# VH-VL binders against Apolipoprotein N-acyltransferase (lnt), part 3

Target 1, 229 residues: Apolipoprotein N-acyltransferase (lnt), of Prochlorococcus marinus subsp. pastoris (q7v0g7r236to464)
Amino acid sequence: WQTNMPTREKTNFKNQFINDKLISAQKIALSNDAKLLITPEGTLNNNFNLNFKSKIRMLAGGFRNSKNGLRSSLLGYQIGDKTYSSFIDKHRLVPLGEKIPGFLNIFSRGLSAVGGIQPGSDSRFFKWKFTQPLAIAICYEITDGFKIRNAVKSGAELIISAANLDPYPRKLHYQFLSLARVRSIENKKDNIIISNTGPSGLISEEGKIIKLFDPNTEQNDVVNPNFSI

## First folded at step 10 (VH-VL; from e0 with light chain A34H)

Design e5
Fold by OpenDDE, last read:
Structure e5 (fold): chain C 229 residues (1-229), chain A 122 residues (1-122), chain B 108 residues (1-108)
Amino acid sequence: as target 1 above (229 residues)
Amino acid sequence: QVQLVQSGSELKKPGASVKISCKASGYTFTSYGMNWVRQAPGQGLESMGWINTYTGNPYYAQGFTGRFVFSMDTSVSTAYLQISSLKAEDTAIYYCARLYEPDWGLEYFDSWGQGTLVTVSS
Amino acid sequence: EIVLTQSPATLSLSPGERATLSCRASQSVSSYLHWYQQKPGQAPRLLIYYASNRATGIPARFSGSGSGTDFTLTISSLEPEDFAVYYCQQEYNWPPYTFGQGTKLEIK
């Protein structure tokens, strides 16, 4: 689900509004016989609760309160859940202080959408009950091929790359897509990419763009990766 | 027809444990959550929480954490309530109730078990 | 936590009379308010769901109304079997879902 909800407006959205959007999104997903709904990074705020029991497995980008502070995460909702039952936290918050390859310099020019967040585990391996394991890259984490490779080595059968890219230049969007392709090729795994304003779609294990949503539009469509759920 | 049949009355000493069963029939057990409700003698109904029958995840209401455990066995379409370290104030009738959801966000208890009396006395 | 307050605590009426029971929420619950009937020695049963919908098998003399914070259960003409305790319950937003303290409808 490419939400097309810009970062600058997210703080203004009421939880009820997001709930209504999720209901609509899940209805569409179910009508298309989807088995998993994925939303971009930062879709849900840290105080968000579902007003309904999830009718589909949902991996939703959102914030959560941890013992150590605010985390940016992908939150896992199982069928019947009103709150997330699993999660994987974003570890790499910004590229600051790291040696960045020249072709990735554009990443350092972007500003973090949300301040005050704490890093999570550096592991990108996500074992989710009722599904095969996943390799999860959130935003800048797509640049770390080693972490993704380790997740795949640990048993991940699919790469999911979620991001919130609207604050960044278009060139960064293309770089995100290119990196996602590289990660697919390196690991011989399909890669579902999802960003609030794009790029969103499916990349094959050969690096082929199977499907790509239109940028800067709300779009809820189904992709069919080589993955069992 | 939807039916919930609970286990029989229990008489326990303080500090003991009890496990109440609620067997469901007439519908797909894993399709709807199961709620537990407590009713002390001469008192009103109190929601204890519910269990997600699809995932098995329990959710406890305030005041019902720690000594109260929701569980289930899908193979026999049965939900369980276990109370440990029983106290006299745990004396009550305990009901299981199906949490029916006919529409998004709309939930209510459309089917109830007959209740299980738990008496805690020294 | 949303608190439901029912009134009156006890209502004494005769068969054939009209009964009006009130349930007030401490904050808006939209229409996510349900009514249950409990007869002595029996489990509760669903009476009205979503403020104004009669559950299956519930006689037409039972009706529910209201939205937001104020709700009413009405029994147009009481039958002997209607004398029981009535509970309202809200299932709005996030748990815990709460019950009112109940109204006892007794025979005068």
Scores: ipSAE 0.455, ipTM 0.793, lowest interface PAE 1.1, mean pLDDT 91
Fold by ESMFold2, fold request of step 18:
Structure e5 (fold): chain C 229 residues (1-229), chain A 122 residues (1-122), chain B 108 residues (1-108)
Amino acid sequence: as target 1 above (229 residues)
Amino acid sequence: QVQLVQSGSELKKPGASVKISCKASGYTFTSYGMNWVRQAPGQGLESMGWINTYTGNPYYAQGFTGRFVFSMDTSVSTAYLQISSLKAEDTAIYYCARLYEPDWGLEYFDSWGQGTLVTVSS
Amino acid sequence: EIVLTQSPATLSLSPGERATLSCRASQSVSSYLHWYQQKPGQAPRLLIYYASNRATGIPARFSGSGSGTDFTLTISSLEPEDFAVYYCQQEYNWPPYTFGQGTKLEIK
């Protein structure tokens, strides 16, 4: 079968699908009185445009074009925005001392597979207007405990761990979860884990898994983390 | 009734600055975005961008990221457009227009200011 | 980037005639296309929103139709005050709030 659809029409179809999903997710979030909607790494495609004004603060995984090339990012949308107003870029992590070399080697091969993504800033501290400061880990960045600890020392009150784990086997999904628990324990901060096909949920500041959603399913749910001082 | 009242016409020399006001009434100012639209003499309408009146964050269309600044004062329900380093090509009528949003993803300009003519000549 | 192309650029008709104005989008905007009228010396005003809905206070002789990329504004029987410039505008695709170049409707 051959259709006579221009490439631009295919791009618009994908944008419509993502926008419809985001509208549905925001409606669910608002009906549950949520204050922040978080989506996994890579949820938004390159050149994505929001076709509605966000009704909730949203931190969405996607891409941005920067002066130095394409960046993988979490993109921040404020209430009333159609474009992001803040962001934190994925940063390439190389372990000093190589405390977990086998695990990092797996992530390094995964990083190569994403092809041509430029590293962003070292800092994992994210402060968004009118919200509590956050510590952000995008995928393999969960392995850098020092960067996350520095963000917490700078005032971050919650850890957000976002990932696209679809390219990786289940064993790595469990390792990602284990690392998220360690980050929660060592920093005494709750950790929200958002992944596309891997683990998503809430880890308490004591490392306890408060909620864990079934992997490999599309889910929208509300969690209520503690902002500890 | 919804009303947008703009400041009066301006005659400026190249290199000067101008600040146009747009005072809103008849609705909650922070509930709807405000767009600025330029119309050069004999030309069509051109969106310059908009300001999120809830956050105060401006968003500029391509070609308007330099000398143009959107701002606002919510205490008097007023949006502002400032143009610095005026050039002769900035001669135009500048409109403010409310971005009405009756439903998710549906927006249109339901109310317009009367326009402010800025003339830049030596 | 999305472009709205209006045709014809100028339409010369007599009062009482039917006017048909076209707007074509370079990408689908679904039904998120709006029409504005600008009479000489005045600010624009909203005529039609969401392809086919008349704005409050707009006479019944104005109607809109279309979806996707092709849209039409129709004035069933022209009155003298209808001779103006008409703009289509979309807000669905990037860059948002894009206007067409306008169609001037003038007396033949």
Scores: ipSAE 0.334, ipTM 0.704, lowest interface PAE 3.1, mean pLDDT 79
Fold by ESMFold2, look of step 11:
Structure e5 (fold): chain C 229 residues (1-229), chain A 122 residues (1-122), chain B 108 residues (1-108)
Amino acid sequence: as target 1 above (229 residues)
Amino acid sequence: QVQLVQSGSELKKPGASVKISCKASGYTFTSYGMNWVRQAPGQGLESMGWINTYTGNPYYAQGFTGRFVFSMDTSVSTAYLQISSLKAEDTAIYYCARLYEPDWGLEYFDSWGQGTLVTVSS
Amino acid sequence: EIVLTQSPATLSLSPGERATLSCRASQSVSSYLHWYQQKPGQAPRLLIYYASNRATGIPARFSGSGSGTDFTLTISSLEPEDFAVYYCQQEYNWPPYTFGQGTKLEIK
């Protein structure tokens, strides 16, 4: 018989891998004078904590435990944090019969069925200390132009679109990019796109793709979005 | 050069409150976290949690969420521990300690306050 | 929840002898384990950080070793001022900043 590796030790192994990647990313961000590090949806598991104090403000895609179940979120780490101090949860879209395209149903069904994930607040406005307000779209939330527009009307200066597109066909990757461009145009705001295997980059407030990284490669890079009034 | 000076010992009755200060000098206060460590009579050290001195956000260890409040005043480089509704079991020496961070992920308590004895008796 | 267990609880030795203090973690802390000394009536002070590095001003008779779950503090030749309580502490696993219960080193 082979000695079992305890589940906790498996979690620590994954935790160390992610922490090493985050340290590398923060070192690169600091060497380029970046002010905010953003990671894709689902980067951090639930109960994840840094084994270092964050040296830069970070919005990391991950899961958190809430009273009503597991949430998919962007988790906010301030400088000096080992655990997140702010968050914005993914919100579940309500299906509308034939008005919802099949790929949106797949997004909604797939995400809502994974591990008991529960919907969060429907507001996409995110304000935390020491940063400009943001409009946040996690994955399929980019399809909800009304909520993104409301966040911009509330003062958001930049749109952040985070996704994990691994489970989805390449056609949905391009649709995600197209929707991000529409959100940028209709709100006159730059949109930073961060995805695991799909498109990542910067979309201008005019809808132009200023920079688009090669999909399916791990990359750390600095973009300089234009904040609009 | 790094120095942490705590307020003096306190004798309190059950139900009262106490606020312990920890004044830092010799470094930039907001650059390093400040921890509070409890030592009950004849017992070992127990981390109560810490405050992020850059943001002011406190983080409490399990068992210290409720009657214990960490705060700070950056204008005087001072951290505070407030304990409300004192119980006899709160009798202990309370230390502040700086978390020095010379490298990524490496943290240790390099400087300690002299300790503040809080005695709770009826 | 990580637990650090120190042994022995009490160690009685004479000046000039070698002291060996053990700290065992319930799960790996890599090398992120630190040792502190606390003399009677004083605040703790840092002795060893990152398993084996002496803090500034700590005499060469103090050394640390170990990685993962098993760690050792060694005092090669005890001096009268070394009789104190020694704590190990980790800052890697959650919750961070966990202390062991201490080993009292007392004069025979």
Scores: ipSAE 0.398, ipTM 0.739, lowest interface PAE 2.9, mean pLDDT 80
Fold by OpenDDE, look of step 10:
Formats: structure tokens, sequence, C-alpha cells
Structure e5 (fold): chain C 229 residues (1-229), chain A 122 residues (1-122), chain B 108 residues (1-108)
């Protein structure tokens, strides 16, 4: 689900609004026989709760409160869940090169890399009940080929790359896509990419773009990676 | 017809444990969550939490963590409530109630067990 | 946490009279409010769901109204079997769903 929700507007969205959007997204997914719904980084706020039981497995980008503070995460919902039952936290909170480019500094305040966000485990290996293990890259974690490789070595059968790219220039969107392709090639695994404004779609293990959603649009389509769920 | 049948009354000593069963029939057990409600003598209804009968994940209300455990056995369509380290204040009627979901976001307790009285006395 | 406050705590009426029970939420629950009836020695049963819908088998003399924070359960003409405790319950926010403290409808 490419949400096309601008970062600036996200903070103003009521939980009910997001719930309604999720209902629609899940209905569309189910109508298309999808088995997993994936949403971009930062889709759900830290105070978000589902008002309904999830009708589909969902990996939703969002925030969660932990003992050590706020985390940016992919939150895993099983069927019937109103709250996440699994998660993988974002570890890399700083953009490329462990530095925030000067021209992007103004956008950093609205991103997960802001103060108050705590890093999670550096492991990108995500074992989810009822599914094969996944390699998860959140935003610029896509740049860390070693961590993704380690996840694959640990048994991950699919790469999922979720990002909030709205505040970044289009150039970074292309870089994200390019890196996603590289990760697929390096690991010989398909890569599902999902971002709020694009790029979103499926990259094959050969680095081929199988599907790419239209940028800057809300779009809910199905991709079929080489992965059993 | 949807029916929830709970186990019989229990008399326990402080510190003991009790396990209440709630057997469901007349519907697909794993399709709807099961809520547990406590009612102390002469008091109102208190939601304890619920269990996701599809995943088995329990969700406990504040004040019902630690000594209270929700579980289930799908093979017999039964939900369980276990209370350990019983206290006198645990004396109450415990109800299981189905969380019926006719539409997205709408849930209510359309079916109730008959209740199980747990008395904790020295 | 959303708190539901019911009033009055006790309502004493005679058969044939009209009963009006109130339930107030500490914050808006939209229409995600339900009413339950509990007779002495029995389990609660669903009476009204989603503010104004009668559950299956519930007589027409029962009606629910309201939205947001203020809700009302009305019994147009009390029958002897209607004397019980009535609970409102919200499911707008995260579980567990909260109940009001109840209104006891007793015979005068």
Amino acid sequence: as target 1 above (229 residues)
Amino acid sequence: QVQLVQSGSELKKPGASVKISCKASGYTFTSYGMNWVRQAPGQGLESMGWINTYTGNPYYAQGFTGRFVFSMDTSVSTAYLQISSLKAEDTAIYYCARLYEPDWGLEYFDSWGQGTLVTVSS
Amino acid sequence: EIVLTQSPATLSLSPGERATLSCRASQSVSSYLHWYQQKPGQAPRLLIYYASNRATGIPARFSGSGSGTDFTLTISSLEPEDFAVYYCQQEYNWPPYTFGQGTKLEIK
C-alpha cells in the first residue's frame, strides 16, 4: 500500500482517519487475494491502535513505545490482531554516510531520525510466525548490504524495504530504487519495496523491476514475489 | 445457536490456582475473539481482556496482568482463564463473552457464558 | 482511558412507567456504545448495540439514542421483567472495552 501521505500531514491525521484508510486498504488487498499487506515507514503513529481486528497479515510502518523510548518499526499484525504481535525496529537512524546532508536537515525533524527515537537491534533478520523469515530494511538501512546479507544467511527468503521518502528529493528516490536492486542481486532474493510516495513495487532476484507503482499516488496493488507465505 | 458453557463453581484457598473453562459451540471458535469479564459480589462488570482465538494471543487489561492467563484449545473450541496465587479479592463471578464482529470496527458481546463463581476463602 | 458514567445509580419505578437511563463518556465514542441488561442471578445479555440498534429478541419498548458522549437508554413502559441492572459499554478505543458502573432499575 503506497499511502501517498505527506510527512507534514501525517502528524495531523486522526487515528480514525488512518483506521479508515487501513480498512480500505485491507479490503482492497483481500479482494485481490493478497496474503500480506505492507505499508511504508511511519504510517502509524506511536499512539495508534486499530479499531478493528486485522483481516489480513500486515507489516505496517509505524512507531512503538519501548522500555528505552520511542522506536521506528515495522509492526507485524496477524489476522485477528488489534495491536501488533511482532516487530522489527529501525536501527539506522541516520541517513547515508552516517551524516545528514545539509539540504535535508530541515526534513530530519519530521523523520524517524529525530531526537527521541531510539535505535533497535542492528539485525535485519525478521522471523515471523506463519511465514518464512524476512530481511527487513527500513529507509536508509537499504544501504547496509552486510546486515541484509547476514539476514539472508540466517535464512531470510525475501527482502522487504520500507521507507518514508516524501521529504527527500526525487534523486534519493532513485537511489533507493537502485540500492534495492543491488540488494536483490547480491542476495539473489526478491525485494518488495514500499514507500509513501514511491518507489514501490517488486524487484526480482536478478535485479529486474517486475512492478513499479506510480509515484506520488495512493496505490494498492499486489505483487507476487518468489516467496511462500 | 451460539452457546458458551463455562465450568462449575470453584472454592479455593488463598494462594491456590483455578482454571475456568468456556466451551463454545454453534459457531467457528477461531472466527471471533473471547473476552473475559469479572464481577465481584454486588459490583459492576469489569473487562479483564480478551484472547485472539485465531492466533492465541492474549490481551490483558490493566490490573489483570501476571496472575491471570488466557489460553485456549481450538480442538475443543474452549477458552480458559487461569488465576494463580488467588486472593480473597479474586472472589467473583467470571464470564466469558464472545466478541462478535458484524462489520469493520464494530464489536460487542453478543453471547455470554453463564458465569463461574470463584470463591476464595481461608 | 475512556470512562463511562451512568446515571442515576439507582432508579425506582413502577411497572408501566417510562424509564430513562443515561450514560456519559469522558470523550467521544461516536456510536460505538452498547447496552447490556443483567437480571439478578443471570449473566448479562446484549440489549442495544451501536447506540440505537436492538439486539435480536429485544422488545420494541427498549430504545437507545445518542452519539459522541451522551447516550440514553429508554424503556417506554416498564414490564416486571425489566427490573435489572443496565450497563453501557464502549468499544471505540483499544481493548479492553470499558463498562459503566451500572444503573439499577428497581421496583418502587
Scores: ipSAE 0.372, ipTM 0.771, lowest interface PAE 1.2, mean pLDDT 90

Design e5
Fold by ESMFold2, fold request of step 18:
Structure e5 (fold): chain C 229 residues (1-229), chain A 122 residues (1-122), chain B 108 residues (1-108)
Amino acid sequence: as target 1 above (229 residues)
Amino acid sequence: QVQLVQSGSELKKPGASVKISCKASGYTFTSYGMNWVRQAPGQGLESMGWINTYTGNPYYAQGFTGRFVFSMDTSVSTAYLQISSLKAEDTAIYYCARLYEPDWGLEYFDSWGQGTLVTVSS
Amino acid sequence: EIVLTQSPATLSLSPGERATLSCRASQSVSSYLHWYQQKPGQAPRLLIYYASNRATGIPARFSGSGSGTDFTLTISSLEPEDFAVYYCQQEYNWPPYTFGQGTKLEIK
């Protein structure tokens, strides 16, 4: 009876589109024998649910509802999951009573556009069943070398840097890449970078860019870090 | 062929607990999720949630997050439903059912256990 | 949350008659709707999956149709063994694996 799509139906179209994209990405990952699929920050929208059972381990950028509000997170889906079973929340970087460098202030302004997000814990160590421990940096968290170093000291074997760089100019994309390289060098760990419109690829433990994919395009590709995942 | 065999009927008093088993055979247990479905007397079917048999992680439908625990033992291809602090309203038949997935995103309950009647009576 | 509403709640018919059972979803489920039969004292069994495909071993008198929000199960000529409760179930929307309340098909 209605030619206009209702708000609920518009949400269903968006969720279906994301699910179709994820199925395509998992098929590509499986055909290449990948062990882990990683998507950028904010890939999944709020209240997103898979309409299929995941067939590969997946760390997907998205949101979760917590008792203290909405959190921006990397959400962990194991094989056979339809809902995430693990997560690591984005943490606020702003220390109380400290001066913040100007480029972090620009990052903070961009973050307010996401809306309604509550800070998570400050640990960047992530361990889930059947995978090696990881150090996770979501967007501006890459600037906090202490938390990443602590995750590596706790046993993390690989750094995962996930971001949505849409709100930021190209110059800040290169700053993000440079910071990711520093984290790889100082921690002696490979760093997988996943972003939607900025740099994505693999940085070696020596800080060398092993692979860097074309920014501002949708890409599914396989990298082989020095460790099992 | 695929079979799901459940443990026998239980008669319990309020406050007790019960653990229902569902032994699977004829397929690779860890390849398909196991769901639990409740049917109260004279009522319809109600999904309680499922367990990811690859990881052992449970998911509980709304209303089943408190006293209900899904678990499994892959060495004997068996899923379990435990209900603690039994109430009269827990009187029902409890089914296990396998979710078959022949294609991405297409799932249906192709195999069912025979059901386990739990009666909670003072 | 998505709700599946079956109608009628009870359908009284004689053997040989045609039965038409309806299932309406509160949101579109595309074609991801399945039908189950439950005879008295027995576990449910799958009849129709993906709106219109008969499960293995299901007689040809059972057919399913529909998409989106409106679905129909048809039994072309009732046999005595068909008097049972029929459930529709969806797995497309959250929460997944939602059942309708059932339609009881009974002997007139």
Scores: ipSAE 0.394, ipTM 0.734, lowest interface PAE 2.9, mean pLDDT 80
Fold by OpenDDE, look of step 11:
Parts: C-alpha cells; sequence; structure tokens
Structure e5 (fold): chain C 229 residues (1-229), chain A 122 residues (1-122), chain B 108 residues (1-108)
C-alpha cells in the first residue's frame, strides 16, 4: 500500500480514517491472493489500534511506545490481530554519517512526525512466526549495506525497504531506489520497496526493477518476489 | 448452532490453581477469537482479554497479567483459562465469549458460555 | 483507556412503560459499541451490536441509537422478561474491551 499521505506533522489523520484505508488495502490484497500487506514507514501513529481483526498478515510502518521512548517501527500484524504482535524498530535515525546536516535535520524531524524517537536494535534481521526471515531496512537504513548483509547471512530470504519520503526532494527518492537495487544485487535477494510517495515496487535479486508504482499516488498493488510465505 | 460449553464450578483454596475449559461447537473454532469475561458476585462484567484462536496469541487486559493464562487446544475446539495463586478476590463467574466478526470493522460477543463459578475460600 | 459510564445505575419501571438507558464514552468510539442483556442467573447475551443493530432473535421493542460518545438503548414497551441488567461495551480500542458498569432495570 503506497499511501501518498503527507507527513503527519502536516496532517494528523484520524485513526478511523487509517482503519478504513487498511480495510480497503486488505480487501484488495486478499482479492489478489496476496499473503502479506506492507505499508510505508510512519503509516500508523503510536496510539493506533485496528478496529477490526486483521484479515491478512501485515507489516505496517508505524510508531510504537516503548519503556524508553517512542520507536519508529515496522509493526507485524498476524491474521486475527487488532494490534501488532511482532515488530522491528528503526535503528538509524540519521541519513548519512553520524551527523545530520542542518538542512536535513529539518527533514528528519519532519519524517519522524513525533519528537523523541529512540533508536531500536541495530539488527536488520527480522523473523516472523509464519514467514521466512526478512531483512528490514527502514528509510535511511537502506544505506547500511553491512547490516542488511548480516541479516541475509543470518538467514533472511527477502529484503523489505520501507520509507517515508514525502519531505525529501525527488532526487532522494531516486537515490533510495538506487540503493535498494544495490542491496538486492549485493545480497542476491529480491527487495520489496514501499514508500508513501514512491518509489514502491519490487526489485529482483539481479537489480532489475520488476514493478514500480506510480509516484505521488495512493496505490494498492501486488508484487511477487522470490519468497515463500 | 454456535455453542460454548464451559467446565463446572470450582471450589479452591487460596494459593491453588484452577483451569477452566470452554468447548466450542457449531463453527470453525480457529475463525473467531475467544474472549474471557469475569464477573464478581453482584458486580458488573469485566473483560479479561482474549485469545487469537488462529495464532494462539493471548492478549490480556490490564490487571489480568501474570496469574492469568489463556490457552487453547484446536484439536478439541477448546479454550482454557488458567488462574494460578488464587486469591479470595478471584471468586467470580468466568465467561468465555466468542468474538464474532460478520463484516469488516465489526466485532462483538455473539455467543457466550454458561459461565463457570470459581469460589476461593480457606 | 476508554471508560463507559451508564446511567442510571438503577431504573425502576413497570411493564408496558418505556425504558431509556444511557451509555457515555470518555472518548469517541464511533459506532463500535454493543449492548448486552443479562438476566438473573444467566449469562449475558448480545442485544444490540454496532450501536443500532438488533442481534438475531431480539424483539423489535429494543432499539439502539447514538454514535461517538453518547449512546442510548431504548425499550419501547417493557415486557416482564426485560427486567435485567444491561451493559454497554466498546471495542474501538485495544483491550480491555471495556464494559459499562451496567444499568439494572427492575420492576417497580
Amino acid sequence: as target 1 above (229 residues)
Amino acid sequence: QVQLVQSGSELKKPGASVKISCKASGYTFTSYGMNWVRQAPGQGLESMGWINTYTGNPYYAQGFTGRFVFSMDTSVSTAYLQISSLKAEDTAIYYCARLYEPDWGLEYFDSWGQGTLVTVSS
Amino acid sequence: EIVLTQSPATLSLSPGERATLSCRASQSVSSYLHWYQQKPGQAPRLLIYYASNRATGIPARFSGSGSGTDFTLTISSLEPEDFAVYYCQQEYNWPPYTFGQGTKLEIK
């Protein structure tokens, strides 16, 4: 689900609105025999709960509350869940390097939508109960080839790259895509990319763009990576 | 017809454990979650949480963590509530209730067990 | 946590009278509010689901209305078997799926 939703700092969507969108997305997914629904980074706020039982496995970008602060995460919903039962937290909160350039700092804050984001585990290895292990890159984490490689070495069979990119210039969108391709090639693994404004789609293990969603549009579509759920 | 049949009344001493069963019939057990509700004598209904019968994941309401364990056996379409380290305040009727979802966004307790009285007394 | 407050705590009426029960939520629950009836010595049963829909087998004299924070259960003309405790319950938010404290409808 490419959401095309603006940064939450600009628009705070009601939970009901998101629920309705998720219902639609799940229906479309199921009608196309999809086994997993993926949404971009930051799709769900930290107070979000499904008003219904999930009809499909869902890996949804969103925020969650932890004991030591707010996390940006991909939240795993299993069939029948109203809340996430698994998650992987975003670790890298800055773009390139250790420091965010002043002009990018504004963007990073915008992307987080909420202040006080704390980093999670640096491991990009994500194991779900009913799926093969995944390598998860959230936003800037796509730049860290070593962590993704380590995830693959640990048994990840698919790369998923989720990002909130609407605050960034278009050129950064293309950079994200390019990096996603590189990660696929390096690891010989398919890469599902999903962002709110694009790029979203599927990159093959050879680095070939198999499918790419239309940018800056809300779109639900299905991709078929070399991956067994 | 959907039916939930619970195990019989229990009399326990403080510190003991009890395991209540809720056997479902008339529908696919794994298709709908099972909620547990407590009702102390003369008091209202209190949701304890629910178990996802598809995944087996239990979800506990605040105040019902630790001593309370939801489980299930799909082979016999039965949900279980176990309470350990029983206290006098655990004296109540415990109900299982199916979480029915007829349509997207809708979920309610359409079927209830007959309830199981647990009395904790020294 | 969403808190449901029912009023009145006790309602004393006679058969044939109209009963109006209120349920107020501390925050909006949209229409994800249900009503249950519990007769003495029995398990609760679903009465109204999603604010205004009668469950299967529920007589037409029962009706539910409301959305957001204010909900009403109405019994147009009370029958002897209607004297019971009524609970509202929300499922809008994550557990607990909170119940109201109940309204006891007793015979005058």
Scores: ipSAE 0.028, ipTM 0.598, lowest interface PAE 4.1, mean pLDDT 88

